# VHH binders against q12xb4, part 33

Target 1, 267 residues: q12xb4
Amino acid sequence: MLDFVGLGLFDEKDISLKGLEKIHNADKVYVEFYTSILMGTDLEKMEMLYKKKITVLSREDVEQHAEDWLVDAKDSNVVFLTGGDTMVSTTHVDLRLRAADMGIKTTLIHGASIASAICGLSGLQNYRFGKSVTIPHPYVSNRGVRVVSQTPYDTIKNNIEAGLHTAVFLDIDKDKGYMTVNQAMEILLEVEGKLGEGVMVDRLAVGIARAGSPSPVVKADYIEALRDYYLGGPLHIVVIPAELHFVEAEALVKLAGAPEGILENID
Below, E stands for the ipSAE of ESMFold2; O stands for the ipSAE of OpenDDE; V2 stands for 0.75 times the mean of E and O plus 0.25 times the DockQ between their complexes.

## First folded at step 22 (VHH)

Design D2 (framework vhh_8pnl_2; at its last look DockQ between E and O 0.48; V2 from the best seeds 0.00; counts 0 for: pae E 4.7 > 2)
Fold by ESMFold2, look of step 22:
Structure D2 (fold): chain B 267 residues (1-267), chain A 122 residues (1-122)
Amino acid sequence: as target 1 above (267 residues)
Amino acid sequence: QGQLVESGGGLVQPGGSLRLSCADAGFTFSSYWMAWYRQAPGKERELVARITRGGRTNYADFVKGRFTISRDNAKSTLYLQMNSLKPEDTAMYYCAASIRYEYGDYKEYDYWGQGTRVTVSA
């Protein structure tokens, strides 16, 4: 049997009681840390609380060599741990399909996902979100040219035109680090300067830091102001609202510190 | 214009082989899903092959079995080994990088190369 167990948002205590029960009954416990990072914990803290040794799998172990460890689930209890909710914003449905092909029964034990947390923290309605994007770190090409992806700008534009909010994930790179809301605002303004379509002009954004922690930060302001607002340590995420319903605007003002003037412009 | 740099294209006989490379010394590939696309004259750009950050591959039906996509993250280089080439494979070949996995929609990649031409003529 293979149990997929979500670890939730922030630290080792975010696991569900059902998830912990699965770990306690497991013969083997695996984790991957490459799709998500739980900033409030580490492997030692997890093993201490869960009272179980946990084997870390690499991307290659999961994506290229999964059969090497999946086979154990044919005659023992195997748990696979993932930050957040294991099937959300991951490619791990592929593991379920491969397990099914091998005759292995699978279950899902859910965890809290950033996809739902941004709605709760901001007050924005989940059904009003369009396609999400990630802003990659810019780089300097061999020709000495700064290269910045325009895809996030275009996706935000398309969502706004459809009346849909955009969840904007921020790049995590081993060399360039965790992208901040400040960096994301600078990047979007840089692309606006190049394209000149007005998408980022007088545009509200919501910066969110450390969702799931005891002290998350949620700050809404116009992009130019948010560029200079310190949100503290990682992980950061951005939401770009489209046309706001009155309740959403009220939530941004009262819960995220948005300028009260946005209440006068509700359509 | 794209910023990644493809190389290894050229003129080959049917049944021949080529190895395409894609790199940019300032670009760290380990963070990206990578792909090869191609575009024949008068046709829309189409997917050839994809590779995930962890090395899992996916191929278009028309090239499966003949082409192999691979990556060397330490050298920040993407490869396409093309065997048993056919005249239908004649096209401009582009590498692409995305911070997220995107099914078939070339408009959603973050970075592109300038292309390298492959010509298979009898």
Scores: ipSAE 0.319, ipTM 0.717, lowest interface PAE 4.7, mean pLDDT 90
Fold by OpenDDE, look of step 22:
Structure D2 (fold): chain B 267 residues (1-267), chain A 122 residues (1-122)
Amino acid sequence: as target 1 above (267 residues)
Amino acid sequence: QGQLVESGGGLVQPGGSLRLSCADAGFTFSSYWMAWYRQAPGKERELVARITRGGRTNYADFVKGRFTISRDNAKSTLYLQMNSLKPEDTAMYYCAASIRYEYGDYKEYDYWGQGTRVTVSA
């Protein structure tokens, strides 16, 4: 048996009682921290609270060599822990399929997800969101050229034209670290500078930091201003609103510190 | 964009084989799902094959077992083995990469190569 368990957003206490029960009944517990990390805890605290030894798996262990540890699930109870909700904004469906191919029964225990948390924190309604996108870290190619993906810009543009908000996930890289809202704003502005389509000009954005923590930060402002706003430590995520409902606009102003001027543009 | 580097294209007779390669240009290859697209003159760009981070594959209907997409994360290289090539396979072949967790259309990929030309002719 393989149980996928979502840990939630921030620390070891965000796990559900059902998730904890799965851990207690497990013969082996694994965790991955490459898709998301609980910034409010560490492995030791997790093991202490869950009263179980936890083995950390690398991205390679999960995506390339899963058979090496999945085989244990044929004859024992194995738990696979992930930040957030186990199948949301992850590629772990591949892992579940691989388990199925091996004849291993799987179950899902859901956790709180940043995908839904951003709605609660910002006041933006989930049904008004379009396609989400991830901003990858820019890099310098082997030819010495700076490479910046334009896909986020285009996705945001398309959503805006459709009147839909965009959840903008920020890249997590083993070498470059956790992308910040500030970096994201800078990247979007850089792309705006190259394309000049006006999508990011005076564009309202929402930066969210440390969702699920006792002190999350939610700040809405125009991109240029938000670029210079300090949100504190990771994890960060961005939402780019499109057309706002009057309740959404009010929420952004009162709850996220958005400029009051946005209330004037509400139909 | 266009930092991915395709190679292996060329002229081949019907029934022949080619192996295309797409090399990493400096990004974290293993973090991306990959795909091959092709575009013939006067036609729209179309999916040929795609591969997840975990190595699961999907092919266009016209492939019919003739092509195999694979990846070597250690070498940061994507491959397309093309066998039993037909004249209708003549096109510019493009490598594409995305960090997305969900598959999208060709417009949703983060990075593209400049393409390698495949010509199948007697």
Scores: ipSAE 0.155, ipTM 0.641, lowest interface PAE 2.5, mean pLDDT 92
ESMFold2 (binder alone), look of step 22: mean pLDDT 79; pTM 0.817

Design D3 (framework vhh_8pnl_2; at its last look DockQ between E and O 0.64; V2 from the best seeds 0.00; counts 0 for: pae E 10.7 > 2)
Fold by OpenDDE, look of step 22:
Structure D3 (fold): chain B 267 residues (1-267), chain A 122 residues (1-122)
Amino acid sequence: as target 1 above (267 residues)
Amino acid sequence: QGQLVESGGGLVQPGGSLRLSCADAGFTFSDYAMAWYRQAPGKERELVARITRGGRTNYADFVKGRFTISRDNAKSTLYLQMNSLKPEDTAMYYCAASIRYEWGDYKEYDYWGQGTRVTVSA
């Protein structure tokens, strides 16, 4: 048996009681921290609370060599822990499929997800969101050329034109670290500078930091201003609102410090 | 955008074979889902094959077992083995990379190559 368990947003206490029960009944417990990490805890604290040894798996262990440890789930109970909700904004469906191919039964224990938390924190309605996108870290090619993806810009543009908000996930890289809202704003503005389509000019954006923590930060402002706003430590995520419902606009102003001027731009 | 480099294209007779390669130019190859697309003159760009980070593959209907997509993360290289080539396979072939898990329209990929031309003609 393989149980996928979402850990939630921030620390070891965010796990559900059902998730904890799965851990207690498990013969082996694995965790991955490459898709998301609980910034409010560490492995030791997790093991202490869950009263179980936890083995950390690398991205390679999960995506390339899963069969090596999945085989244990054929005749024992194995738990696979992930930040957030186990199948949200991850590739872990591939892992579940591999398990199925091996004849291993799987279950899902859901956790709190940043994908839904951003709605609660910002006041933006989830049904008004369009396609999500990830901003990858820019890189310098072997030829010395700086490469910046335009996909986020285009996705945001398309959503805006459709009247839909965009959840903008920020890249996590083992070498470059956690992308910040500030970096994301810089990247979007850079692409704006290249394309000049006007999508990011005076565009309202919402930066969210440390969702699920006792002190989350939610700040809404125009991209140019948000670029210079300090949100504190990771993890960060960005939402780019499109047309706002009047309640959404009010929420952004009162709860996220958005400029009051946005109230004048609603229907 | 588009620092992927395709190679291996060329002129081949019907029934022949080609092996296309796509090498990354600096991003972390293993973190990306990869795909091959092609575009024939006057036609829309279409999916040929795609491969997840975990190695799961999917092919367009016209492939019919003739092509194989594979990846070597150690070499940061994507391959497309094309066998039993037909004149209708003549196109510019593009390599694409996506940090996202979701597949879809070719417009959703983060990086693209400049393409390598495949010509199948007697």
Scores: ipSAE 0.022, ipTM 0.544, lowest interface PAE 2.9, mean pLDDT 91
Fold by ESMFold2, look of step 22:
Structure D3 (fold): chain B 267 residues (1-267), chain A 122 residues (1-122)
Amino acid sequence: as target 1 above (267 residues)
Amino acid sequence: QGQLVESGGGLVQPGGSLRLSCADAGFTFSDYAMAWYRQAPGKERELVARITRGGRTNYADFVKGRFTISRDNAKSTLYLQMNSLKPEDTAMYYCAASIRYEWGDYKEYDYWGQGTRVTVSA
């Protein structure tokens, strides 16, 4: 049997009681840290609280060589741990499909997802979100050109035109690190400078840091102001609101420190 | 936006084979879904094959089991093995990469190459 267990948002305590029960009854416990990272914990703290040895799997172990460890679930209890909610914003449904092809029963034990947490932290309505995007780190190619993706800009533009908010995930790269809200604002403004379409002009954004921690940061302001606002340590995420419902606008002002002037333009 | 570099194109006779490669050592491919597209002169660019980050593949009907997409994440290289080539396969071939989730919008990509020409003689 293969049990997928979500770890939630921030630290080892975010696991559900049902998730912990699965770990305690498991013969083998695996975790991956490449889809998300629990900034409030580490492997040793997890093993200490869960009282179980945990083996870290690489992306290649999970995505290309899964059968090497999945076979153990034919005759033993295997748990696979993922930050957040295991099937949200991951490709792990593919792993369930591989398990099914091998005759392995799977179950899902859910955890809190960043996708829902941003709604609660900001006060923005969950059904008013459109297609999400990730801003990748810019890089310099072998051809010597600086490469900056325009896709996040275009997605935000299309969502705004449809009256939909955009969840903007920020790249996690082992060499370049965790992208900050500041870097994301600079990238969006850089693309605005090239395209000149006005999408990022006078545009409100919400920066969120350390969702699920004891002291998350939620700051709403215009993009140029957020470029200079330090939200502290990782992990960061951005939301770009479209036209705000009056309750959403009030929430951003009262809970995220948005300029009160946004209340004058919510029609 | 042409940061990816295709190679391996050329002139072949009908029934021949080519192996296209796509690389850009500026980043690793493991975080990206990848695809091959092609475009003949005066025609729209069309999907040839797609591969997810985990190696699941999808092919256009017109390749009919003749082409194989694969990836080598350790070498940051995407491949298209093209067998049983026909004159109608003559086109510019482009690779593409996306950091997006692979479900629900697989026809849009963040990065593109400049293309490599494949010509199959009549």
Scores: ipSAE 0.005, ipTM 0.434, lowest interface PAE 10.7, mean pLDDT 88
ESMFold2 (binder alone), look of step 22: mean pLDDT 80; pTM 0.816

Design D4 (framework vhh_sonelokimab_d1; at its last look DockQ between E and O 0.02; V2 from the best seeds 0.00; counts 0 for: pae E 19.9 > 2, placed apart)
Fold by OpenDDE, look of step 22:
Structure D4 (fold): chain B 267 residues (1-267), chain A 123 residues (1-123)
Amino acid sequence: as target 1 above (267 residues)
Amino acid sequence: DVQLVESGGGLVQPGGSLRLSCAASGFTFSSYAVGWFRQAPGKEREFIGAISRSGGRTYYAVSEKGRFTISRDNSKNTLYLQMNSLRPEDTAVYYCAASIRYEWGDYKEYDYWGQGTLVTVSS
C-alpha cells in the first residue's frame, strides 16, 4: 500500500489526523521537499511529532528512481509525504501511475494547499482563477544574455483578458533561494518594459507570505508599490487579479490593504 | 584615449586562485557597466560576468558556478575578477569590457575592450 499524504502549508502540525494515522501505520515514510517546503518546521520536529523516521527523497529519487522505493509498498505500508496537498502543483501523479503499474494500491490523504489558501487569504473567489504560472529566476547565458521568461506575463495577460485571476507561483532554486514578491514584481515590470503591452501598467497585485503560519502577510497594491513592500520571510506567492467582484474588491481593501481607489472601478 | 588594461594573469595550478584587475582610463568609468569575458583557443568569446555602474549588482554566466567574483572600485577606476578553484578548462585570455548601455549582453554589445590577459591553468 502506498499512501500519498499532504502535509499542509507551514509546519508539522498542519497534517490531518488521517494523515498522521497513515504515518503511524506505515512501515516506511518518505518525504520530498523539492516541490514545497514547510518553512515552520524541520525533519527532526516532524519525526518527533509523527513518531516515525522519515526518509528524504531527492527530485531524482522521485522522478528517476521511484521504483527503487515504491517496490516496498507491494508488501508493506509506505507513506509519501509532500508539502501542501498531494498531487497539487506536482507531478506526483506519475508516482501513482507507476505504483498502479506495479500493482500497488494507492490512497490520497489531502492537505491544505497554497492553491486554495490564496483564495481564503485574499478574499478572491477560487472559481475565478485561470491558468496558474510560475515565475522562474532569471539567469544569464554564457553569451551574456540575461534570460527572463515571458511566459508569466503572457499567462497573466491571457487570464486578464478572460476575466480570470492568476496564481503566480514563485521559483524556488537551491542556489538562488526563494523568490520574493518583490523580485516577482521586478521581473514582471521588467518584462512590461520590454514588451510594452500594458499588462502590468497600474496592475493590482497581491503578495502573500507564509501562508499557514501564525503570521501570514497579505498585501495588495499596485505592482510598483508592492515591489517595495516588505512581506517578511518565505514562502511567497503572488496573485494577479483580473476584474474584481465587488466582494473581492472589498476583501482586498479591508483584508489586504489594497488602495481604496480600486473600489471605484467596480461596477 | 579610452583604455582598459588587464593585469594579473599568469600560470596557476589547478585548484589555485587568481585575481585579475582591469584599469580603466580615458572615460568616465563609473558611468559604465563593466564585465569580464574570456576566450579560449579555438573557442568563442564567452561572458563571465558583469557589475553594475554603482557596483551594487552583479551578473554571472550560468557556467560561473560561484567560483568567480566580480567587484569594482570606481574611485580607482578598476574592475576586479577573483577566480577561485581554477581548472584547466579556465585557461583563456581574459578580457575586461565596458558598456554604456548594458550590464549584461552579448560581447558585441560592449563598447570598450581591453587587450586581454592570459590565464593558464596547468599542473
Scores: ipSAE 0.020, ipTM 0.274, lowest interface PAE 6.6, mean pLDDT 92
Fold by ESMFold2, look of step 22:
Structure D4 (fold): chain B 267 residues (1-267), chain A 123 residues (1-123)
Amino acid sequence: as target 1 above (267 residues)
Amino acid sequence: DVQLVESGGGLVQPGGSLRLSCAASGFTFSSYAVGWFRQAPGKEREFIGAISRSGGRTYYAVSEKGRFTISRDNSKNTLYLQMNSLRPEDTAVYYCAASIRYEWGDYKEYDYWGQGTLVTVSS
């Protein structure tokens, strides 16, 4: 049997009681830290609280060699841990499909997801969100040219045109690090400079840091101002609002420090 | 140093076949879902199909199922598109793309793109 258990937002205490029960009954416990990480904990703290040895799987182990460890679930209880909620903003449905092909029963034990937490922290209505996107770290091509993905810009543009907010996930890379809101604003403005379509001109954004921690930061301002605003340590996420309902605009002003002037644009 | 390079494009007769290749370098190819898209002049970028990281699952746009076959060879860092029974309306620039997030049809989920290879189907 394979149980997918979400670890929640920040530290080892965010696991649900159901998740902890599954860990205690497991013969093998695996975790991956490459889709997200819990910034408030580490493997030792997890093992101490959960009272179980935990084996860390690499992206390669999960994505290329899944059958090497999935086979354990044919005859034993296996738990697979993921930050947040296992199936949200991950590709782990592939593991469920592979397990099904192998005749392995799977169960989902949910954890708090950043996708829902951004709604509570910002006051933006969850049904007003469109397609999400990730900003990848820029790279230098084989020809020495800096390349930045234009896909986040286009996604934000299309959502805004449809009256929908955009959740903008920020890349995590071993060598390049955790992308910050500051870096994300710089990237979006760089793409605006290339495309010139005005999408990022006078555009409100919400930066969120350390959701689920004792001291989260939620800051709303125009992109140019957020480029220079320090939100502290990781993990960061961005939300680009579209047309705001009055209650959403009030929430951004009162809860996230948005400029009061945004209230004048509400009919 | 990330690079996706399409090859195999060119002029082909209606009813013909063509195999496109996409050579990947500068990143761990086997960690990404990869797909094929195309864009005809004046049109939006159109999803053709995608293949999972291992190659065990393939997904196709309904309009192209049965004519096109996607495969990958992770040992060679290469993605392929076999196109059969080509029609003039298949004329487009064909792109390969890679996504850290596995997504079947939305080009907005693909973050790394090749420069494209032109396929022209004409007599």
Scores: ipSAE 0.000, ipTM 0.144, lowest interface PAE 19.9, mean pLDDT 87
ESMFold2 (binder alone), look of step 22: mean pLDDT 82; pTM 0.839

Design D5 (framework vhh_lunsekimig_d3; at its last look DockQ between E and O 0.00; V2 from the best seeds 0.00; counts 0 for: pae E 23.1 > 2, placed apart)
Fold by ESMFold2, look of step 22:
Structure D5 (fold): chain B 267 residues (1-267), chain A 122 residues (1-122)
Amino acid sequence: as target 1 above (267 residues)
Amino acid sequence: EVQLVESGGGVVQPGGSLRLSCAASGFTFSSYALYWYRQAAGIERELIASITRGGRTNYVDSVKGRFTISRDNSENTMYLQMNSLRAEDTGLYYCAASIRYEWGDYKEYDYWGQGTLVTVSS
């Protein structure tokens, strides 16, 4: 039997009681840290609270070699842990399909997702979000040319034209670190300079830090101003709103410190 | 210091027209959503029209096509143009303001006026 258990947003305490019960009854417990990171915990803290040894799986173990560990679920209770909610913004439905092909029953034990947390923290309506995107760290090509991905700009543009907000995930790299809201604003402005389509001109952004922690930060301002606003430590995420409903604009002003003038432009 | 003052009520014949005004002072008018309510004798006060700060309007079915809500932020005044008046439109008309917009029978607004009476009778 294979149980997918979401770990929630921030630390080892975010797991549901149902999730913890599944861990306690499991013969094998696996986790992956490549789709998400719980900044408030580590493996030792998880094992201490959950009273279970937890085996870390790499992306390759999950995506290329799943049968090596899925086979255990034919004859025992296996738990697979993922930050957030297991099937949200992951490709892990593939594991459920492979398990089904092997005759393995699967269940889902949900956890709190960053997709819902950004709505709660900002006041932006969940049904008004379009396709999400990640801003990757810029890199230098083999020819010595600085490469900055244009995909985030294009995704934001398309969502805005459809009246949809964009959740913008920020890259994580062992050498370059956790991308900050400040760096993301600089990258979007750099791409605006190259494309010149006006998408980032007079554009609101919402910077969110440490969602799910005791002390999250939510700050809304125009991109140029947000570039200089310190949100503290990781993890950071950005939301680019499209046309705002009146309540959404009010929430950004009152809860996220947006300029009061945005209320004058509401339909 | 905050005031919402309705005016323009009176007695009219069925089929007639009235324009109500709601003059505001003591707050930043352009930052608020605005509402018209009416209360007929023996009936609970009902929302009849609203207008957002951006000018989007909503109406209940009983007044659609006959009533028009509008606002003039430079004069800090909201209006209700009432055409084709019926006996059922008789009542006390209130304006209300809230920084938080809601469509429906939500009644916890920041500010209310005292009302202006409209009587439709032959």
Scores: ipSAE 0.000, ipTM 0.095, lowest interface PAE 23.1, mean pLDDT 87
Fold by OpenDDE, look of step 22:
Structure D5 (fold): chain B 267 residues (1-267), chain A 122 residues (1-122)
Amino acid sequence: as target 1 above (267 residues)
Amino acid sequence: EVQLVESGGGVVQPGGSLRLSCAASGFTFSSYALYWYRQAAGIERELIASITRGGRTNYVDSVKGRFTISRDNSENTMYLQMNSLRAEDTGLYYCAASIRYEWGDYKEYDYWGQGTLVTVSS
């Protein structure tokens, strides 16, 4: 048996009781921290609370060598822990498929997800969100050319044209670290400078830091201003609103410190 | 007590063969990826071969086609068959174990052996 368990947003206490029960009944517990990290805890605290030894899996362990540890689930109970909600904004469905191919039964225990938490934190309505996208860290190609992905820009553009908000996930890289809202704004502005389609011109953005913590930060402002706003430590995420409902606009002003001028543009 | 004990080292002529062993005890051998390192005089220790829990192997280019890493979980032993040995293969050979597999990237292994000396000389 393989149980996928979401850990929630911030620390070891965010796990559900059902998740904890799965861990207690597990013969082997694995965790991955490359898709998301609980910034309010560490492995030791997790093991202490869960009363179980936890093995950390690298990206390679999961993506290239999953069969090496999945095989344990054929004859024992194995738990696979992930930050947030299992299978959300991850490629872990592949693990579930691999397990299925191996004749391993799987279950899902859900956790709190940043994908839904951003709605509560910002006041934006969840049903008004379109396709989400991730801003990857820019990289230098084999040809020595700096590559900045345009996909986020295009996705945001399409959503805006459809009147939909965009959840913009920020890249986590072992070498480059956790992308910040500030870096994300810079990247979007850079792409705007290249494409010149006007998508990011005077664009309202929402930066969110440390969702699920005792001290989350939610700041709404125009991109240029937000680029210079300090949100504190990771993790960060960005929301790009489209047209706002009056309640959403009010929420952004009162709860996220958005410029009051945005209220004047509401139909 | 956790132990990794290398053996099988010695003096061999160029073109010769040796088989190294790494005997493990004190931990769940089958749950670990295993590695062979070597260290020549005056040179930093280098990774030369690895084997995952499932038996997938990797080699550095300098030993490809000549060395073969293997494991026997029933005996808690890892092996390195070394053929066509060269002078540049001379060094201390170490076995290591890690609960994670990161070829060439992860440098913090859970357990290390004390090493066995391999000398290739005419």
Scores: ipSAE 0.005, ipTM 0.249, lowest interface PAE 11.8, mean pLDDT 91
ESMFold2 (binder alone), look of step 22: mean pLDDT 83; pTM 0.824

